# Miniprotein binders against o13629, part 22

Target 1, 363 residues: o13629
Amino acid sequence: MLEAVTNPKSSLATFSKQLNGLLQAKVVVCKSVNPYFNLALENYLYENSTAKHCLLLYTNSPSVIIGRNQNPWVEANVKLCRDNFVNIIRRKSGGGTVFHDFGNLNYSVLMNREEFSHTENASIMIQALRNLGVHARLNQRHDIVLAQSQRKISGSAYKISRNRCYHHGTMLLNSDLEGVREYLRSPSTGILSKGVSSTRSPVSNTKLLKAEFIKQVISCFLLHKSHSTTTKPLSKPRASSKRLYDIEPKSVITLEQNDLLGVPSILKAVNELQSWEWTFGQTPSFKQHLESTELSVSMDISVVHGRLEKVIFSTPNATLEHELSSIPWTGLCYESGFANTFLISGIHSKEAISILKWISDSI

## First folded at step 6 (miniprotein)

Design w16
Fold by ESMFold2-Fast, scan of step 6:
Structure w16 (fold): chain B 363 residues (1-363), chain A 86 residues (1-86)
Amino acid sequence: as target 1 above (363 residues)
Amino acid sequence: DPREQIQRALEIMFQAAEIVRRAKELADNGNLEEAVRIMEEAIRRLEQALREAKEANDPRLIEYARLMLKWAQELLDEIEKRLSEQ
């Protein structure tokens, strides 16, 4: 996990000019593979960009990205992600959970609210694919699928506020599809969640080279959103029908993480996205029911803001039930091993210790 | 590596918990002097776990280490009180 730090490389005047250029850019290509920074940058451009349409392109290191209102313990194998250094991050847009890795390209179209269109944004991606020999179409769910196999190659989500919105998505170029399945398969049982559930579809890679796809997406985006043509309707064009209009290079900015860590709002957003309180603490309230026939016990837990609110045990042994109920469960973080906190207590019977170990193995 | 620090802190916590359970069994059987001795070892290990949790900068793990250390201290105080009353 990244600890955000300030970067004093540039003078304040030079930095201010670079920042103004970023806010006016039509296209931003971010070379950072840090998902916390990339999501913070996306939100920064969403709030501050002055361009009518802005395209952000980036790639994240291996990460599970959950939607704003999802339960990570339902949507992902949290322990497996942790063991394999796969980040679990809550984004600010709604929708389902996705897995990102180096074989995926993320795109984000930031725009004024009145400009929002799933169909129009998808058409830009579809045209870029077509130019590279990949035939794709938009399905009724607004996913991009391969025309022949109908397998999904791009899913998307959005965030809308009063004045601004963004529509962002994935493009599977050469991702680890086996890894996708494993990280998104939760081992948790008995959870009844108020969170939004993911809808998962069969996926495929396009097998396109990232640099070639980026080049085509930028070209198609600028052509589609330019509204500035020099072609006169009554004049016969001198060039081929496949000729694209000239696009100003200064409309495209490439940046690194170090270029923007000096911006206080970006640093703050990175720190928030890295926090337990954001990723797990913003989980919608849920309940979980666990049973062990071998130990003759059941447990009902309610979780609010990722922390235990109430724990109720049921067992034929009234003394054991009273002992377990006397444990101060309220306020503990819901996570693997929370019951291990109580294993050091000198007040527990062998039966209670067995149950505490079972709880630790089950969460 | 923050991940290695987290795993190390958790491993130390689990080892300390085993020592605390053994100390309780010793105290319950009347072997209070040995219980005090191994409780002091458990507390040293939990203090190490707290330091490593702080170095990893994991708020959840820091909270757990503090709680475990508090309960180990309370148990030690109880055993020492019983020993002084003999």
Scores: ipSAE 0.005, ipTM 0.326, lowest interface PAE 10.9, mean pLDDT 81

Design w17
Fold by ESMFold2-Fast, scan of step 6:
Structure w17 (fold): chain B 363 residues (1-363), chain A 86 residues (1-86)
Amino acid sequence: as target 1 above (363 residues)
Amino acid sequence: DPREQIQRALEIMFQAMEIVRRAKELADNGNLEEAVRIMEEAIRRLEQALREAKEANDPRLIEYARLMLKWAQELLDEIEKRLSEQ
């Protein structure tokens, strides 16, 4: 769909200038609610930002965000998320599973590895809260909690590489705390996983207006990190009608998804994050044992890269056991209802159909 | 990727069995000629799935494809019997 451009050099020069401005920015406010784009943007800034410290702020549409080394089938109700159009997304940082919705604000501080500090980054958030009348403190687990109730209002995680890192977290402003309960409750049983398990804490909302909190966080960040900039002098006149908003004299940028979706590395990252191979295929290997006394059957499965590796049935009926073992389980994607494919694919015996239904109900 | 090959062969079998179920619905509603036509298509797809199962060199997948072909052929024979009564 690429059209011939009358002056492609001028268009590319304008885009390049806007992109360089983004990479030098101290603060980026992303107005996209697409969690795949927001996480891709975070990684892009992590790899390419030239600022000593960069703050990224964003909000995701309803999503379950699992840590890099977690098992989604242990951490979430995958089928319920799918049915309710709640995204399940694997992030690049370690740690536990969180639920995001429109009442949450995400922050990410991108910095040189030597600059990393849980306490310093948390202090910026705590100061912004205090300026708005909310008293909070950092606990021993590096969560931000309300001073009075000790209920968690912000959890965080990090990613560290050779030269750079990011420290990112949530801020519960007005999230549906009751609604998240069912999404984070897995119906799966009998799973033995090497994946990292989430630790749940009592949570609360700050009840702050998002726009007011964003304004305070930006102010506190710029004040705290004012000596950490290498940005060039900024021109105040801007004639660009591009979707990138004004670069403020203090290097604050507001942007939309469409401003950067044409950057090949960002599009590649979005496509990776949306892929089954990333979200489910990167699951640490696990085993699952299921048994039914009523049907006199047991099933042992091993799963590698989200796909069935081995499936072993035990039943006193040798003909039934042979029928079930003839099903080509190996290589099939492990997901809720995978056995439903075989319910409609020509298994002849009523006993096999009952067992396939039981498998579908159990996973 | 061998796992992708297996998944693709399974997908072909799944699609063929959906056609088989539609053929049964058509036959149950008295549309026997159309049922035979789409059953022939389902059998062609299952034959393709068997060839791909052999290429994937998975003995269980091969056995499963043979079993599905046998089932589809039996259903086709029943439908053709009913058609001969018209």
Scores: ipSAE 0.000, ipTM 0.310, lowest interface PAE 11.5, mean pLDDT 80

Design w18
Fold by ESMFold2-Fast, scan of step 6:
Structure w18 (fold): chain B 363 residues (1-363), chain A 86 residues (1-86)
Amino acid sequence: as target 1 above (363 residues)
Amino acid sequence: DPREQIQRALEIMFQAVRIVRRAKELADNGNLEEAVRIMEEAIRRLEQALREAKEANDPRLIEYARLMLKWAQELLDEIEKRLSEQ
């Protein structure tokens, strides 16, 4: 482990060599099941890889991964995830919400922007499946589906910048499909969101062994991407006495989390992905309307950057309405139990306490 | 950031209320001296929350912090009275 090296000079030389190898690698297999690290590594390769095409393969521990511009309270059962220690993580690519577990294999193809192709990247996966006896095809939404059942086995998303992009997706090998359904079923009502909504499809597992599928994907990727048509020559347009050719590294690198936690930008990215400000604070603005006929009250909430901006109550009791409106709602994080902060104070009327309990039960 | 200032004041108030609940538990169990000690800590926390609320310049938050502080001071007075009657 890099962190275990006690000689700083030797450690720095080894570290630099390992980083250079990583940035030139055609294939990276990450053995970490930490989704925060795996997504941080993906972004690091996106920003720093010098390979024209790089394949990253990894598996995440149980996690709900929401798209860059999604509302987690619309897309997932946030409370159920918390209770079952399922991470909720906002990725940096757009698109819909997915559930990852140990029965998934995640792939990411990092490339120059001009090389981006849903069809070409999907064809690599489809060929690997075919080599293992699974017949699949690309549908109109660019999902990979089983040829006979039409059930989705791989969904994907992408992130594009001026020069580089990545196209990443999941492959359902042997995931808990019942768990997927429950974690992605939001109990929230009355939400009007500006966020991107997920389109959900019937899914299936391929039942392939992960190690076998990884071997086939690597083989198909290296075969398919062995011919680069966009390589710029190292020599100047006019003839030179020196002839330099582009060195194509055909290395496969296997990584552990501890190998790269010493890289400051990776650690920074891990910390960002773990933050409330990233996962929940980057939620597009939304409004929520709740009403209780039993308590004769309605509540309108506006939420910006995951925090309460405005809370309006309507009730026939003017004194109660004034009491509820006097509570300092603005700036509170929107989360299950935010009203519980006021329940423990002991300064509120019995009527207000009933309403605060109703809010806690509804959110 | 005003939102972060408001959240800090609320977090301090929440922590102070937890201390007040513990003080009440100690007082109910007859440990009045320790109850007074931690009530004094809760009041210091609520005074900090009031300062944070004033810095955020939110009139509702300021009044709420004042109400919480008054409530805690009244409870401390009650516990001290019980202690003096031992």
Scores: ipSAE 0.000, ipTM 0.290, lowest interface PAE 11.8, mean pLDDT 81

Design w19
Fold by ESMFold2-Fast, scan of step 6:
Structure w19 (fold): chain B 363 residues (1-363), chain A 86 residues (1-86)
Amino acid sequence: as target 1 above (363 residues)
Amino acid sequence: DPREQIQRALEIMFQAVYIVRRAKELADNGNLEEAVRIMEEAIRRLEQALREAKEANDPRLIEYARLMLKWAQELLDEIEKRLSEQ
């Protein structure tokens, strides 16, 4: 429920008046820890920002963020996430799965397609780290790693369209690295997925204070991009003082979650990101094979758009096989406990009930 | 959308099963009149599920809805018989 929207009318009026400022901002710092709002804001700036380069900085509450073309049942422990109130969210960029928590800082550089550069954006982050005494470099996979240990401190992904793109990534400041492993360890067996698989790397925290790192990233971003714009068309130049650029306070905007509630397209994007049809329904087609020697049964499942397309049972008991095949599996959402829908004593035999329970325990 | 109709039918069936389980609990506790009332509600819901299954033209879903209706009707008949014997 959005109670804050109905109470502080002045916040919404202030935001609506400042909309043009947001679209022209060089740096946006979002104080919301809600991953749905942060990702929706990122997409909004991607589509609507008029700045040649815009930096978005945010932190998400504990969440598993899967890539655009990944299978959540392969990449994460979906049941454990649900039980611990850890959101599973499909982002709009490609690549692998990451775990976010309060010890991580997210950055996103939004730009016109012709300005896209992995190495340029990474160099800004590396410079900010170096200014704070952390020595890092870019590796062969375009991850940022600590120079000494080679452990990854920042991974990134991108989204490119016809006119616009963004390059976004993580920065491990003081995340729970042990918790990451458990949430990203799927208990599912027998899945043959067409989705993109995550590449795991040894990780480490920088141990930097978030406020200090944010300050340095903003400074390095504004300085770097100011030099770039001075090299191109020169208007109102500070070029006579090549090392001194005016960093305008108005180029940096700080947003609260309440500020975003006044933008209809952001609310629409939040609703999409929270939907089952987006998070699970966009899963690439996959197949799963399950066997129980104790129950003398095997099951082959085909899943399309997150829904059961085909379910085939094999068992030496022909009557039981017909009974299981009569169950209307097709169209049902693939999710933990889907077989519980059919656990009906009096309709199904004791043998079928045992198999249905086994399916629920296996998925 | 056939997939949405199938999902809706399955959802209605699951809700009806929950109502039937509550009716059986009421009947086991001797509250037969209330059990009959909620069983009639479950049957109405299953009849809706059958209609939606037919519109989706899914033979297995139609068959399953018919089986659930038969099961619910048999249970209602048993509860009504117990009520008449009191």
Scores: ipSAE 0.013, ipTM 0.537, lowest interface PAE 7.3, mean pLDDT 82

Design w20
Fold by ESMFold2-Fast, scan of step 6:
Formats: sequence, structure tokens, C-alpha cells
Structure w20 (fold): chain B 363 residues (1-363), chain A 86 residues (1-86)
Amino acid sequence: as target 1 above (363 residues)
Amino acid sequence: DPREQIQRALEIMFQAVEIVRRARELADNGNLEEAVRIMEEAIRRLEQALREAKEANDPRLIEYARLMLKWAQELLDEIEKRLSEQ
């Protein structure tokens, strides 16, 4: 940082050259496994890339990625994720929740809006798979499935603005499919959410080696986008392996996280994605109903921006109901054990304490 | 960042609650000296939460932190009184 201050002209010229190379790249392979950085990089390229078509490839460390308009408490086992150091992150694209781990490859095709085609993008992936001996097809929901078993190997989502869009997806190479099920199964009950619900599909791994698949995807992407401006079926594998080695190697940039953390807009995006206010605070409003027959109590909770807006208790004991309603619930973050904050009070009745413990165990 | 200060304050408050619950268990089992020691830690944490709530300028959090501090101090006073009567 002192070098930049004492020689800003030289520093700025080097920085500008590095950024221009990235923004003109046809293919970016990111070696960071940090999901916050990878999602921030994707958004940066979406907003700033000058390439007509750009392919971004990356792998995230174990994480649950929820869609823009989803409720994490409905879509994931939040407590299990926390206990196992699995990040929960809200992305900027719509759609359902996914679990990422080291056995998954993420791809993102960034393009001008008029070039958007899930069919064309899928055909590039399908051709890369076919070239490696895996036969796959696009189903009616625009998922990539194995031709024989119909099991999903790639799901996708997109983000569209006026001028640009990206179409991104997963490719299951050798992921922990049992872990996928466990992290994506919420224990929460009684929630009525305005959020978008995920639809689960039977999944499978391709069992392909990541390095081989990356090489093949890059070759198919570059050949498809540079050799034809017309949409054409990629029905057969490439006949000549020599063609794969002739693809423009200078159009491919490999990045490490440290290469771009000095870019202010990327750092800002990383900080936003890491914030509670983004991941949990952007949750669509929801309501939750809980009942305990043993304690003869019910409660109705309304949650806005991830924080308690209103809590209503119903119980035959009017004094107890008044006591519980006097607790300053409003503004408290909705999270496992939020009622524990009130267990500190020595002025609560035994009955109220039992109810507070029940709430803590239920959320 | 005020939003991060709010989240920090709430996290500190949740940590303090668990310490207070432990202190109550220790006091109920007659381990009053250890209960006092960890209650003093809980109060220090709640004082930090109050400072962060004030920095964030959130009136509801400030009120909440003040209430928790009041309740924690009352419990500490009760435990200290029982300890002095031994």
C-alpha cells in the first residue's frame, strides 16, 4: 500500500491493465474456493465484462446457496450448517436452494441480453459431457439430466437486466449427495412464507474428473462462440482432438482470490454477501405458528427483514399472557435460541421460563 | 457499519444469556463463588453490548441491553448476598 502512494501512476497503469484483461476475457477460471468471493466475482463480471460471451468456472467450499427471494429457515437446516461450518449465502439470482461442495463445478455464462439461451448454453455442457463419454440431455424444466436414468446432474438459474444477463449452474462431478439432502432439510415447522420454495429432483454424479471436464468445457465454449454466430445443434462430439488444442489459450484467464480483493467494488460485494442483513435480513416476510399442548400455549410470530415484527401469545392464563406479551420481542433477530435472551430475567414466573425454553427448543 | 454493530450487540447478548443460565444453575447447586465469577463476566459482556447498541444508535437495542444489564445485576446481587450469609 505504501508503494501505491509513492508511485500511483505506475500502480494505476498496472492495475488498469490487469482489470482490462479480466473484463475482456472469454473464459475465467477462478481457483478460489471462497463462495463469497466467487459470487462477488460473478456479479462483478456481470456488471463490467465487455466480452460478448464470458464463461466463469469455479468451485465453492461446502455451502448452502439460497436464491434471491428465499427463506433460509424454510430451505435449510440452519443449525446443522452452523455446527458443521457450512456457510449459508444468499445469491443475487432467483430460483431454489443448492448445496455446493468440492465435488461440484459451477459454471456461469455471462452474455448480452439478446444472446440469452438456456438451450444453447446447455448444449455446450452436453457436448462437453458427450466428449467424455457421458450422455445427457436437457429436460422440460431446463435441467441437464443423464439420458438413461433421468437423474439431474446440473441445475441452473439466471439473472437478467436491461443489457446483460448470466446463466449459471452446477455440475455434479462427485458431490456428497447425502450431505445435500441433510443440509437442505429444514427442521422448522409452522412457517407460512412469501418466499420462493425449492423443488427437489433426484440427482446423480457424473463421476468425471474435474480437470478433464474443465478442459473440455473451455474447448467447447470457445469453439462454439468463436466459430459460429448461428445457433446450431451440437449433436455429435468433436471429430478432431487437434481442434481442442487450437482453441485460443490467451482468452483464458486463471484467477486467485488475492488478485482482486484490492478492487473496492469486489470487496464491498464480499462484505455485503457475508453480512447477516443480506443473507437473513433480505428474507421475504413470513409468519410462524407454534403450539404446545403440554404448556397450554400457542404463539404467532411475524417476521420482516429477518427480525421479529410481532409476537402474539394465546394461553388460558391472562396474567401469564400479559407477562409474555410485555417482553420486548420487536426488532430481535429471528434465529435459533432467540428466546434465550429473556431467560436471564429473574422477574419471570416459572411458567414463563418454561415457555421461553420451549420457544428456544422449537426455533 | 450500524447493521454489523446491531448484529454484534445481539450476538454478545446471546452469549451473556448462556453464561447467566449457567450461573443460575451453579447458584442453585450451592456453588456460589463460581456463580459470582461467571456473572461478572456476563455483566462485562452486556456492558459491551450496550456500548455497541449506543454506537449503532438503535433505541430498541439500547433499551433491551439496559434491561438485560439490570436483570443480570439483580441476580448477581442476590447471589452475592447468599454468599455473604455463608
Scores: ipSAE 0.006, ipTM 0.303, lowest interface PAE 9.4, mean pLDDT 81

Design w21
Fold by ESMFold2-Fast, scan of step 6:
Structure w21 (fold): chain B 363 residues (1-363), chain A 86 residues (1-86)
Amino acid sequence: as target 1 above (363 residues)
Amino acid sequence: DPREQIQRALEIMFQAVEIVRRAYELADNGNLEEAVRIMEEAIRRLEQALREAKEANDPRLIEYARLMLKWAQELLDEIEKRLSEQ
């Protein structure tokens, strides 16, 4: 905390004990709606948690979350997101793009690699839903769908390292499904990307109250993981067998965003996740072809690490083609309006200015 | 190494364009003395961009930096002319 820094009477040992408790927690509920802090916390627990199984629950303010190896310009309407203050964030897990808002609950199960089970983790969510009167099942793609309509209510992804992994997903409680459609519709054309593409599915809300669902997920998680860890069917008398789980207060930790400000590695991760170099610079290499019949021009762009590597123009007018090729495109960030930098009437011809405006309108 | 120099030259050029835009906004508002001052800053930055372009040995970037420098110098002359007519 800032108070600990400004008041030297505050014990560093006290902060260390608080942090150690977080790393041993079985369940962490983060009340921050800041997606950068929530994803940074997830990664922090992934790297540092000592718990065999840890459940992290959080909700993000409106955000488009792209997978680690995706192209944001293919997966999302980047301009619409900027205009509406919807964050575009690259997560560290693979898979497709999702839209988060206040009507969604995120869950993350952090575990040892040998404990990874997509179906086991999904069964915890399905049991929580069933206990609240919602009947759901896993489909062939390992999405959670409503049993009757087959509409998707939860998609998931994972990250696996040598010793640890996490399996995280969404749960649509009462999200803006129209917003989901609009933010995930890219206006970009002509892109040939080496990135992974999202597969869209019909979605639905469960219409459950978030507080009740959180309570139920925590109960099911603690029951399921406690039983899996300590159950010895042969050594447990059937007649006296009871369901046991740890409800100790220390098994569940609730965090506010301010609680994370004292952890330097979390702040470093937040800064990385907010950077252009992470979100856009980690985009897999791609090419784009654009044509204008009206202006009699075509443009071929190669983009590496989110920056223009090569730009080639084709037009019947050799003087115009030479003029456009003289512009120092290489190294510019690929983003809406990059051509606006060169809208300089005293340097460029009227024809070139028209083409630069067309480029700005097309990207 | 050369790629870093190209990146620096481009960044300096883009910063200079924004300063030039600001100078013209000031000139249009009648603040000609201040417009001259910031135009001189833009020209200094473009001279730096030209030096970095030459160090990177990128012929296209060198040519473009020269064009921008000439353009900025002509605009400074125009603002100074307006100032003398006030």
Scores: ipSAE 0.012, ipTM 0.493, lowest interface PAE 9.1, mean pLDDT 82

Design w22
Fold by ESMFold2-Fast, scan of step 6:
Structure w22 (fold): chain B 363 residues (1-363), chain A 86 residues (1-86)
Amino acid sequence: as target 1 above (363 residues)
Amino acid sequence: DPREQIQRALEIMFQAVEIVRRAWELADNGNLEEAVRIMEEAIRRLEQALREAKEANDPRLIEYARLMLKWAQELLDEIEKRLSEQ
């Protein structure tokens, strides 16, 4: 519906009016499954929305979403994600790592800082679940869990600035729970990281249909955010007042990726989120210690901004140690297979090649 | 003599590696303009090593020289980025 916002042939007055409508919307439903676009849209609404409360709903294609200050090599199986075309994306909020797929619904509540409440936003989700026959509650970590099994069905995180904040979370409707387990299991060993570690919990799906859940969440959100608590509940609506369930179309906006990719700040944010420098380069500094008794070698690596800063080898063979230290390690991106580059060369000894293979197998 | 050309290419490559390390150390210490200058010198030497490797017609040495040149170029890009960010 907002196609004209990004259409270069649209009039400036039409574009401005539609963009202002988006920024004043109480509910935005995004039909794009592109996680880079959805996260860029979330940040755009966080910075620019004028609504007191705005609800953003979206679904991402299969992706591992790490928190702002996390180390992806500690939190995820980076190689498995790459091999299966599962994106690893760093979000701008803190907290732990999550796996998104088509069976998950994401919600984001954008608000002024003084309106922030974990419990109020969670109560809206819990009410929507109850209306559909699913009984859930908040646990001590502010996760939403099924009342009987205690299995987690929704985790959340937040970003707070001086004036604005957002509280966003997941809702497991029918996600691939085996995929969740495998992609979030790092094979890496020996890492000493200053990054934030995820706390993992047993998870479950609600088995709710996405369209029905979206309908209930929107209804509950509009009811709770537009209504003040009174001492006398109304048994009948006032004849002259608007009904609480009457939704004006302009309060709820549905949009597609192409509606907003022409907005320069959104395109810039998408490009940033897709960059290696954002996803991996923003990793907190870390060190890794690896050793092989069979090869009689140990390796100490320091990594800064996702790149090798220093690599130190210890081995009883001084010639081999000198050979390994002569390899141009500094500045290489830390990633699975970084040592494979040197396996192609014909100038290394058989002993060095064995160690390079060991490094490739270990990272 | 291909043997002498191979030896010269290797000597140039390993000398260039030390220059790359020096340039990177300068960048880490905040001496970004000097780091760019020194890294550009390393890249010129690696380009010479690649030419020597091609003249020697040694496929493995050519590939290795290309990989080292790419490595140095990526480090230069990073230093230039830091310099532009001020």
Scores: ipSAE 0.005, ipTM 0.277, lowest interface PAE 10.8, mean pLDDT 81

Design w23
Fold by ESMFold2-Fast, scan of step 6:
Structure w23 (fold): chain B 363 residues (1-363), chain A 86 residues (1-86)
Amino acid sequence: as target 1 above (363 residues)
Amino acid sequence: DPREQIQRALEIMFQAVEIVRRAKELADNGNLEEAVRIMEEAIRRLEQALREAKEANDPRLIEYARFMLKWAQELLDEIEKRLSEQ
């Protein structure tokens, strides 16, 4: 165990130097498996990195990551995620929903806007795969697929601002593919969403060891970006090249979560990503239509910012319809069991109680 | 009795929602002065519902009451803005 540093000025000088090193780093490997921290770190590097190109590598604990403009109730099995302690998190980039687990490696290439290229970034990943005996190609949707089976092994998304951008993606090494299917299969019916829909495609694992793949990705990234003044794709490196073992140590920084939780902007970003208002409240407006033949009722719901705006009932019983319409639906969070709130009072008719239970079971 | 407090809070909320619905209709028809008056009544009722919800110590009901108050206040602000522009 090392002796504690008790001089605040020396500690601050060391911390400042460490932060400056991080912002100039060509490669950052984050050892945290906390998806909220990893996404906050990505955004911090996006806003503050001074490197022309920076590669961030990380692995998230089991999580469903939805795109900026998606509806989680359409894209995921929200109840199943909750029951299995799988986090649902809204990222800041666009595109579709992905499932992360310990068998996946996340990569993020942060760069100046002028340097952005889907094909160039994908070429780095494809070359790392080829060096390990996995033959892959970029398809028309900019997914990385296995050359023979055409199954997707990496999907990606991006965020672009005036000066900076990042291109990030997944790499399926040995993920639970059955879990991917189940968590991303919504049980919800009757939803008309204005959100962006995910493109579902067959997936496969590369079966590569994470440590070996990380080493190859770092090597290929540094080879391509250290000397690149060209837009040409990375040429085939020789698998036995000594350059793979001569990676400059100062170009690669390894981080733990505790190293940066003291940075106020990172803590603020973590808190935002963990909030209901961010994950569910940023959902694009949607409508849902539900019908029960057995109860002779239909229901139309409008949801704005994740909360009920309007609920309209139709039933042949006018008294029942008036009773249901008198319930204060407006402002309730759209979530499984929201109608159960009204069962607590016991002030409703038997017919209304049956309908409230049906609503709770249908959402 | 927490059950009585919950029932009172819900009854007050039911009444407040009906008042807000009437206020929206009045505002849409150009009767902004009356809409402001009854919105102020709805807000007072929702404040009472929040107090009852806090006494019952029901986290979901408290959250719901707070959301309803914010929603009603934002609508009142919009109606008052339209009224001042007349």
Scores: ipSAE 0.000, ipTM 0.291, lowest interface PAE 14.4, mean pLDDT 81

